VHH binders against Protein GET4 (MDC12.19). Designs and how they scored, part 1

Every score and structure here is a prediction.

Target 1, 324 residues: Protein GET4 (MDC12.19), of Arabidopsis thaliana (Mouse-ear cress) (q6gkv1)
Amino acid sequence: MSRERIKRELPPVQEHIDKLRKVIEEGNYYGALQMYKSISARYVTAQRFSEALDILFSGACIELEHGLVNCGADLAILFVDTLVKAKSPCNDETLDRIRCIFKLFPRVPVPPHLVDVSDDEDVQNLQESLGEARSRVENLTSFLRAAIKWSAEFGGPRTGYPELHAMLGDYLYTECPELDMVRISRHFVRAEDPEKFASMLVNFMGRCYPGEDDLAIARAVLMYLSMGNMKDANFMMDEIKKQAETKNPELSESDLIQFISYLLETLQRDALPLFNMLRVKYKSSIDRDQLLNELLDEIAERFYGVQRKNPLQGMFGDIFKMMG
Structure headers, positions and changes below count from the first letter of each chain, unless a header shows other numbers; antibody chains aren't numbered by Kabat.
F, E and O stand for the ipSAE by ESMFold2-Fast, ESMFold2 and OpenDDE, each averaged over both directions (binder to target, target to binder). V2 = 0.75 x the mean of E and O + 0.25 x the DockQ between their complexes.
[cut] marks letters that were taken out.
Atom coordinates printed by the task and the answers are left out, and those that the model quotes come from them; centres of patches stay.

## First folded at step 1 (VHH)

Design a1 (framework vhh_7aqx_2)
Fold by ESMFold2-Fast, scan of step 1:
Structure a1 (fold): chain B 324 residues (1-324), chain A 125 residues (1-125)
Amino acid sequence: as target 1 above (324 residues)
Amino acid sequence: QVQLQESGGGLVQAGGSLRLSCTTSGFTFDDYAFSWFRQAPGEEREFVGAISWSGGSTDYADSVKGRFTISRDNAKNTFYLQMNSLKTEDTAVYYCAADLTYWEDSLSPSEYDYWGQGTQVTVSS
């Protein structure tokens, strides 16, 4: 009566999803996280990547829906890692899943009375809120950075899929307690949405009282130009000038904004001597931020094929690069 | 097959110099940014320096600024770490790494696409 051993297969993926959902509904969030990881790993080992992705996507969504940002982000990052292992192409189906996960990340505005807090309990509540916001931003950043990298490797643009950059830039702008406008701008220049970027920069000027409104605009325009994107650089400048008439009319009197206007005209005319003259004439304005010199060196290389004139510090010149 | 291979490590006296090389194969060298990391005994792997895909931008850890210089040679598919004024604290295994994403704010080891096996640098007093 000898029979061949009947290999028991892994149960259908939906059965695992249903069981794990029940574990979460019973309040065992950490146990569910470990089970999602273990079960998905078994499917990956079996080279059943589609089913592993279904489990990880389901787990990321349900953990986030229950407010477990760390657990949900952990599964979302593992979902992207599994896309890489599977060599899954950057297509609308996978991007829809990334969009769904992104939308489930919480948005909690910073309290409007931060500067007026004098009660010890209110101070502690604000510190807790800021710590939670930093944790959410770090988790979302890790997830979307992994997704951007995956998209660049498996069929998206070399610098990453534009919408993913827009998602990350927008979340950083609205949710990060400490604004890094340079980082936010690096994402938006790759987002292929100069209208949204311009609106965000105008909102930033209206939200804060920055003595550096012109620097934010100059950074954005020069980042586009450093990537060879003359069209969006011109759109950005035109849109900002239009909106500045109502919000900040003093921007038209900025030497730096005047420099950017002349630079755009100069690059259209392929005039290297004029480019060099403008950099010298407006040196004091440009030197207000070393990033501007770094971007101008990259622009000179891209448009004129010249060697860089100034030493660069604290940045990769090519992080602003868009190829194709 | 993608490979990164370090060379140029060894024993050197404090105040001396070493030049590390990382030779690469199996990918388009010109499309990648490159970094050096190090790991001292009993410590975590830490960032040392980076160079952009064009070679136009470099970044360094504060502990090595002014002493170390990173450079690349696209014709040879090789990049370098020139280490001057070496200190005993520079004793570590040095790793080279390559990254397609070019993220300045992403200097942690987990963010890099490809890694070398490491080369030992020992600085004696």
Scores: ipSAE 0.000, ipTM 0.267, lowest interface PAE 12.3, mean pLDDT 80

Design a10 (framework vhh_7aqx_2)
Fold by ESMFold2-Fast, scan of step 1:
Structure a10 (fold): chain B 324 residues (1-324), chain A 124 residues (1-124)
Amino acid sequence: as target 1 above (324 residues)
Amino acid sequence: QVQLQESGGGLVQAGGSLRLSCTTSGFTFSSYAFSWFRQAPGEEREFVGAISYSGGSTDYADSVKGRFTISRDNAKNTFYLQMNSLKTEDTAVYYCAADTRYLWSLSEDDYDYWGQGTQVTVSS
């Protein structure tokens, strides 16, 4: 009853947007959030999805422009949820809206080295800043993860739209206080931008403890290979050799890096016995990270049809696949 | 917000074993490298052992190599120091630390987060 009456009495979208903009201009940001949610829900209930999306997009942008990251992210996530409900296709118009929202998320990078703080006020301010950075990263991650899933379901590539992966990976690398290179790499191997990824890994080598930079490179190359992307795996290795040898000549002496080089040649030859021999010869280097063995099992299955030897490989493999 | 809390310290006889735990909160556990440091009375804080964010790389001070083992459990947001064949020289306050700059570091200057310490006393 009330829902059918609401459907018939809904005013033009622009009237609501204009009213909400005025509420925000008057400084009532938290009240505006609740109004955006309530009004958009009415249009969703009425199956007027285009209008609900206009309201949510406008709200997300305005809240973010005023520095209200939590409110803006809340509306941005609801915007993506509404795209899914509406079965909106992954097209340039919708991607432009997602790009617009992303660009409005603030960038406040945490420096690689924290300055010495001895004053209680400075210590408290640092803790508050780190908490805010984590909140911003969580909000952005929730938004883009939802957008990636939407893009995979409604007309984009099965693994999610590449640019969205690049956006998330880049934001995590520059903004996240807790640097997770495995998660960042998982996104960049899907971004179809191996040049940017290589540059980021070279930059990251300046932040690694000596003796662990080869692990980050190995993970990246093996992730590309686990996806069947031989072209970008080779591009990555070539770019790392060009850029990294000037900054870290010891990298070429790594047994793990030598293994990766031989592996790339072996996969080009389509030779399973050589693949198996290399895994045995370099076992001590590979065993430095469980992820490397899991990726190698996936590579063997993809290139040679070999059954997985670890029951957990199926579960782990799904982390790198949007759909089975 | 970020907190590390040690447990498992106590009194043990020489030749005995003890397992220290460090429970963490307020950050993404799987993204951090973790280390143990110790400080004997009247001495500087020294490195004991470290584990990388993946768990694939570990390092130990020469004085504890072969006797101590560091491990992590990402599901429990906890990492451990298994101490075997304890010596009186191992008596110290043991601190756990998390590295925000490096995946694994020998310098205490690289660690932003520290526990309050747990006393380990090895009697002859």
Scores: ipSAE 0.000, ipTM 0.097, lowest interface PAE 22.4, mean pLDDT 79

Design a11 (framework vhh_7aqx_2)
Fold by ESMFold2-Fast, scan of step 1:
Structure a11 (fold): chain B 324 residues (1-324), chain A 124 residues (1-124)
Amino acid sequence: as target 1 above (324 residues)
Amino acid sequence: QVQLQESGGGLVQAGGSLRLSCTTSGFTFSSYAFSWFRQAPGEEREFVGAISYSGGSTDYADSVKGRFTISRDNAKNTFYLQMNSLKTEDTAVYYCAAGLPYWTSIRESDYDYWGQGTQVTVSS
């Protein structure tokens, strides 16, 4: 806080909003973006955070309303950065602003029936559409990841506000051209909505490579367990079994799914020797993905206090670290 | 369903004061910007004042600057117009309006939700 900076005279925010509105109406979107950034920076320097937040929120919403995703996302990210600088608490008033910005992000799923195209024009149009979708997803991801971090730092749950995780996970699942189910699952296990997560996984199983749908289920259940969330792990398993009976009955015959079922029962009984025996018996299924062994090591440490073979594994193999 | 309802209008003497209230329902109050417009007999509806979603920004018509103050109370889903040093030319039906959640405007067409209006009459 600088006494000298606080003494600076600044024009009213409404005057700036009106001027920026005219610039936007004239189609000068890059000029408007720079004006929002420079004006908000002056308010921040003067410790007038409420006014800085007003102009950034206004700018983010107007740019997004006009379909200018990159500009709108840039201002939305700066809005969250300003919340951090202002030490703004994670409350419903501030979350409503984040909700408003999120709702204005467009949803344009990759068109169905994208087939092989030999026309040069069609190939270029497809590449441009995929590039736009990737850019849109990256922009929304940057915004919500910043919001999640802010919420964890200023009064929300340590892992970030659950609703923000649900927003990001849902957007990634519906809008991302290249699905990363591990990344999506990391968000949904923190979203406190196992019903939606289970339904999404059942829907995803129809789109998987043959013989890999049980891996997605195992990852999700083990992620819940590695967080100590036995309740949602059991709910997830029960719900998937119920829904998959009709659509994919072969799932119940998977060795990996059988392993997960026995694991859940074993953890309820606090039986370390049985836990170790199950890992050995089902080693060939578990070894299909190294992530499963990392999650099981974390589970053993949380439930039984077992030391990991690699002393640094817990520091460098943190699956719950938000990366990607 | 979105609803706005004005209250606090009435008869007042020149130089006096009135406080108008606008109670709202059917939307997330804290996310919206609000304004007051007025319409005198035989005249077009005109802008009076506006407040941003955060309450950090306010705007006023030149004719009311320094006399009127707009404020909001998110806990009560209500916003206000404090009118001081009233003049006979302030006589009008006053309307509250809710606009886009991110900015205020002096243009009537930028507001989607309106109250029914409340009469303010300034005598002598």
Scores: ipSAE 0.012, ipTM 0.320, lowest interface PAE 8.8, mean pLDDT 82

Design a12 (framework vhh_7aqx_2)
Fold by ESMFold2-Fast, scan of step 1:
Structure a12 (fold): chain B 324 residues (1-324), chain A 124 residues (1-124)
Amino acid sequence: as target 1 above (324 residues)
Amino acid sequence: QVQLQESGGGLVQAGGSLRLSCTTSGFTFSSYAFSWFRQAPGEEREFVGAISYSGGSTDYADSVKGRFTISRDNAKNTFYLQMNSLKTEDTAVYYCATRPFYDSLWQPDEYDYWGQGTQVTVSS
């Protein structure tokens, strides 16, 4: 069959939306999910992407409004997949739809402590609550990661649209039961908001294990540097040092913090031998977290052109050498 | 996303040894401190031992000092509780736990994330 014949057999999109909304109102949430997926696929096959996007957006919103995070996220991810297939540009209209879907993801306070285990039922209820929070975070993460990739490919910055990084980082910080500051930091260094990121790290450090606050600072500064962002790396270092001196005066005596300070000056001077010497001199501090070595390798490549031991990057480097 | 899963529990004779493992996923293991807690029948949850982010610092409850050792393997995203010279009083459900924040290592309500628990039974 021709695509034109398939297209001619499809009813108006609003008729499908109205019908599916009634299925959901009747409580058949999983049945509605399958219908949204089936109907939108028919419009995609017919190259009617705008109508497919309308169906998927409507479905994602109504499922989330009814508290069905898994179903709503499934449709939201398919919405982003359809944006990619349609080659839809990263514009305010599409970003508004992503914002609308994001706002419908529930925000539920995560208990800051475990309930008294004298009641097994309370322990089980807490575990169920944490499991639900993990599921919500994973669903939101899948959706926004897809949206970030789409934005990078179709008209946004190469690292993804900053607001989408801010949305994901914020949701992870407030909603994720397992506070992974490395993941949060990866998003906030791309969010174009170093002041908010610095404040968040200072807040996080106030509750860190004694003597390990410097690791959180080092990760953030090195992440900025690995992206070539000297301005925000320096801002972050200055702001955190200023704020942390009052709350954690021992921080200024950290070998790792001293290393970061020397590193920042070294990178301004394009001094590879000094960079290499600093890595050797501060090896014991750097080795406290393997991520620091990985970030320093990225920094060396970006600032000095030092070739990384990576098959994909090696292949890419060889292509540039051939072009000459 | 995050999971903490205990393994290695079971039945053991008094004076014996057992090693508990806690395997983690969904976050950067090296960025977190880890602890073991236990709950005996009819008792409150009590602190057993803790290990810092770097592994350079450990702490233990007085009842287990010299008998239990906590360790971590960042490459395997796993941390351990080596239990030696087990006593019948060590019979409990053992929980692994982690926290991104530090105020007190010994209070269970300071911990945000917990495993499901593993039963350790020490018979006479």
Scores: ipSAE 0.000, ipTM 0.149, lowest interface PAE 19.3, mean pLDDT 79

Design a13 (framework vhh_7aqx_2)
Fold by ESMFold2-Fast, scan of step 1:
Structure a13 (fold): chain B 324 residues (1-324), chain A 123 residues (1-123)
Amino acid sequence: as target 1 above (324 residues)
Amino acid sequence: QVQLQESGGGLVQAGGSLRLSCTTSGFTFSSYAFSWFRQAPGEEREFVGAISYSGGSTDYADSVKGRFTISRDNAKNTFYLQMNSLKTEDTAVYYCAASYLFGWTSEGRYDYWGQGTQVTVSS
């Protein structure tokens, strides 16, 4: 029989993969990280992106499964970078791999003893737990931000695939030691799931953050409106009223919430004079957060064609909204 | 409900060939790596071969290298084990298995398993 001649553009990869498996079996996961990177780089250089993606995905999952979040995130980010280099389309198969990686990121609740920290030992343990949580959140954020950008560039919606925004927003809400509701809301308004977003806002109110519940709701509704999404803005307001007002009747008596209700009615009737009157009448409530005025300026431009005073500031605002 | 179902087992003479199939349902086929394991009477279950998510990477136990080939067909949600130059020591129950991780030879790393199919190689 004729011998088949093997064209060699790369060193024998299978022996490197065999060595990698042995290193993993021996528990040397940090050593495995460098091997995953070198093997995948060889495939990328040879334009063999499918094999590179397989190795990076496998490595990200193995590292995360063994609790090495930094190593796993490093490979997950490189996986997304390789999707970009390969010009891989935003399809269900690739999204399923991103979902698999996401599910392996650990979830650790905020320690319950945060309410009664009096021992030096408890303070040190708390500092360590908070540091780990911040690192974990930073790693996941970098991965999902890269994935969102890839999805927008290669066949997904312009603002990024909705499910990826939902994943990032949800993780930030449950895992971030410092809650940034503005950042979280910027992701959820792009998630195309106003029911989940409304439920999260109701849960946020239940977490005992008094005096600012109306601000969080106003930000969410105005963010939807600033994107031209009247349907989800109305859905959000209706769901919040059904769920939150039953728990907290004081919320419906908020001047800011009354303003939002009147604003939604005014926008449906295309009445710029009423819009301007409402902004003046509720100025004290609106001025509690500069972001509300910025969103209202965007709403006025979108619904009434009112020219913004500083177009460059609007452009920078949009960038900041995208970044979270 | 996730299901893996083997087919193609049977009786074959030494030096012969068999092709095993594993048909899957209830999960996204293209997101999983697949492997074949086998278990001879009185022995522990052993790794036979694996195929990655894209099909670009395969791995085999030393005892079957050069004789067995694993492949996948994403359009049919099915993967295969082509067994050539069969030996009497290849007699075993063959199991298909699915994992989101490629490169595992350890049984405990697999999420889903088939019920097994008997392969008997006569001398």
Scores: ipSAE 0.022, ipTM 0.529, lowest interface PAE 7.0, mean pLDDT 82

Design a14 (framework vhh_7aqx_2)
Fold by ESMFold2-Fast, scan of step 1:
Structure a14 (fold): chain B 324 residues (1-324), chain A 124 residues (1-124)
Amino acid sequence: as target 1 above (324 residues)
Amino acid sequence: QVQLQESGGGLVQAGGSLRLSCTTSGFTFSSYAFSWFRQAPGEEREFVGAISYSGGSTDYADSVKGRFTISRDNAKNTFYLQMNSLKTEDTAVYYCAAHPDSWLYLRGSEYDYWGQGTQVTVSS
């Protein structure tokens, strides 16, 4: 088929939206998904991206409104794929659509991990609930990761639009059955919201990890520093001191927290020998988590230009280039 | 369009050496961290090695540590995996991956950009 024939065969976009909404209202959610995909693909082929985006946005929203997370997520991901194909700029109008889709993803509180489930029926129900939560989290993650990547490519910050990172981090924290605080923290350090991140960390410390609260703080502060973000690293530390003093006063006695405080002062000056001395002095605390050493190596590289490898690595790299 | 393309794969005898290259386009190479992954038939993708945005930090899987070296050339928008003392268990499709931020992502499956893969076969 020619492009002119394809265009001629397409009625107004609103007519398609209205008809597909009717199919969903009649309970044919999977059939509607296939129709949304087929119709939007025809508009994309015709280079009518605005209409394709309208169809996909409408479909994602209505599927999610009816609780069909897999169908809604499929259309939401295709919506973002279409933004990429259209080279659509990261602007407020498109971000509002992404926000709308995000808000329609279900939020079901994660059940307490210490539930005593000795009843076989309760065990089965818990397993089904966990499976559903993992599926929802995976679907939302795929959608927001695509949106973050799109925003980085088409007018947003290189690492992705901050609010999208905040959305994903928050959803992972509240909805994921297995808390991956390292992953959540990687998103929040890019969210440009250290106040919300600090509040989340204080809440997390009160829930699950007595005696390891200092590790969560250290990871967050060192992640900011590994990105060169001194302002938010200092804000985070100050905010944690204020909020955690009431909930976790023992944190002030932590060697690791003392190390972080001295590190922040040291990084404000060109003091590599002091940086190295602090790493040696607090080695036992730092070695509690391999990630802390990896973060400190990144910090040394960023603030002092220190290479992990010997000084001849660049020279050997040049020799390898001559061989190719 | 962001693209990563592997090259340099092929057949090599056990104990031999091979150098893989990953050429990139569509983004600012010097701002990215890079990694290599591999996947043997019927197995999951596994981490092989990583290099930071500045080239000052590298990381390796225990199975390849001391045998493989990752490096980068910002002028050529290319990074490399030098594979020495190859073993039959190194046989896999090798993939390059990129993240526009901290190398902290480099051991996980959370990479933003992937190549299509290049076959490495090590015969005994």
Scores: ipSAE 0.011, ipTM 0.427, lowest interface PAE 9.1, mean pLDDT 81

Design a15 (framework vhh_7aqx_2)
Fold by ESMFold2-Fast, scan of step 1:
Structure a15 (fold): chain B 324 residues (1-324), chain A 120 residues (1-120)
Amino acid sequence: as target 1 above (324 residues)
Amino acid sequence: QVQLQESGGGLVQAGGSLRLSCTTSGFTFSSYAFSWFRQAPGEEREFVGAISYSGGSTDYADSVKGRFTISRDNAKNTFYLQMNSLKTEDTAVYYCAKGDLWRSYFSDYWGQGTQVTVSS
């Protein structure tokens, strides 16, 4: 009997989904958002997480299908928050739902940042397009960051599920109006697909900015090494050499790339004096990006147990890691 | 809703040419990048070429570079793959995809595929 009353208080999920679909079909997309949040919250309070997730997934998909990226993203983020509350495991069923939501985010590549725009109307249209692209990227980033964190906490790899990193890196590379290759690379080194990462870097060098191609490769290889991933660091260098041979043959003759090649040999041989000598010899190339020095300090600590140059910074960093 | 439909496949002799077309509907064509992929029997689906939303940037697999050209016609909501100097190794089902400027892990939507057979 008590169970009969509970069933009457919370009707089947499909009844709510049908009602909400009607609200959306009538053009009240923003009103529907509040209804999805209210109804899903009722199921969460009742500890009926499966039904709450069904409602939120349905809502995120329908809002995104109607081009309402902000509303769809809000529901997608709430979907991930509900996975965390439910302690839902990182499994193929849940990942399929995340894939589905991801694929519904619009892809509208922005004009190259170096466009020749002559009149005020064209300038205004370009500014609006860039603003919309930044909003889409921000919304997708919030969703996938939450998903990555959830996956790390509930059965995925500690650094987050690799495919989710690949999704975010890919979207940032294709859709972000201003390319942040450091950010993109931080995701791809966790994607467990060094071949795809190498192909993206070759594509970036061949079609994007000249003059910093070697920096992008150095950052990627050093990021792998800072994580202790010698296998993918070596694969990356080998794959870049193969793929860039016809597109950018000068890459292998860069002082910085030569440094990286010698560094890989040095780490394989466990030779700290050679490591120190290489950093001094190639200092001018390394100093082109301070991130390279930070990564090299991390590599030295990992492979040789060497204390970082700033003991106070390292001390506080370790304390904060233990506390967080 | 969103639809992509390939055409132009068929049988051709090695050294010959084919032009594949992908006709699209259900979205604003001019706002998206497009790609071609192919799958040979018993093999995984592989990237062939991509074109940016503006047509100003293209990318190709090394195996087809210099032989294949991707292009688009925004007025016709159609994009193309011009295949020249065809080899028997080019035999595959060719798929068009609504996707990225870059060779992507992901494409949002795919066509049903069109068979290309290159005889020696």
Scores: ipSAE 0.000, ipTM 0.104, lowest interface PAE 20.9, mean pLDDT 79

Design a16 (framework vhh_7aqx_2)
Fold by ESMFold2-Fast, scan of step 1:
Structure a16 (fold): chain B 324 residues (1-324), chain A 124 residues (1-124)
Amino acid sequence: as target 1 above (324 residues)
Amino acid sequence: QVQLQESGGGLVQAGGSLRLSCTTSGFTFSSYAFSWFRQAPGEEREFVGAISYSGGSTDYADSVKGRFTISRDNAKNTFYLQMNSLKTEDTAVYYCAVDYRLGLSWESHEYDYWGQGTQVTVSS
């Protein structure tokens, strides 16, 4: 098909954006979603990706501005899918668009005090509220995970662009009804912001089960080390130690925290026999969480070249750790 | 060729148990993490559980935590979903999946290889 025929069938992209915005302003949100999808698909088929991206970005933003999270997320995910089809590079312009979409996702406080409820109506209302919160979190997660994957494939860091990890981790921490600090930590260790991560962990220590503060810290430090990030592992340990001395002085007496301190010194000295001896000496503390043994196995491979049964396990294990 | 095949589905009474299996071929089983998804009539495929390449880490949807257990057997190129205390809401077609690309998914559309599905029906 000629460019002239394509122009006749597809008017200027701004004209489409203006017309669709008008449809939404008149309250036809769901009809607009279908129009955004059909029009953007026509531009994609014509290989006019920049215009398709403009339409999808506009649609995602306006649907979210009107509180239609499912519709907005649908268009945001399609926006990222179109970036992949176009092989669009991870650049500041596209990242700014992703940030703009992210900022439009609603932040709704999760009820902090869940009390036993005997009234059937109150139980139903609570279940509906939690289900809506889970849906919002899943919609944002789908969008940002697609964006992280796109950034890793098309010019960003191999583990995904740091700011996108920070955005997702932050949203999960504030908006998810059930806190999964392991998932949140996997994102923050890739965010290149150990100060923010340390502050979040200190905040979380006030909310976690009594006597498990040291586990949250150990997970974070070992995750940094499993990625070869000694600098941020040390920063995290130093920052937590300073802040925890005022909020939880017993943390300094934890065998697990003592293990982590010795481990950091051992890794700086490149001493495999000492590393192995520390794992044996502190086995009872390490065995409190199976994840700690998995992270230590990965650290041993990274720092000392200790081979696993299957060399590809390390690569896919790192990816799986980001997933769950 | 990469292939995944589910088995073990069927009809069970509420409170009962079923064990699903996913047998794989065409790739190095021990190198990959695996997931279970399910799809009820008229609904999207939803995440159920996942297991890491080593078997040391597992992850579950909140609706199945404490009732379902995922495991793997590298010698048999098979992974499993043990389903206990089944509820009528667990009625769905269950799919096993592997993500060869990045493995960063809680969403069904991100998985590259799927089994054909096995029906689980829980009657009251």
Scores: ipSAE 0.000, ipTM 0.144, lowest interface PAE 17.6, mean pLDDT 79

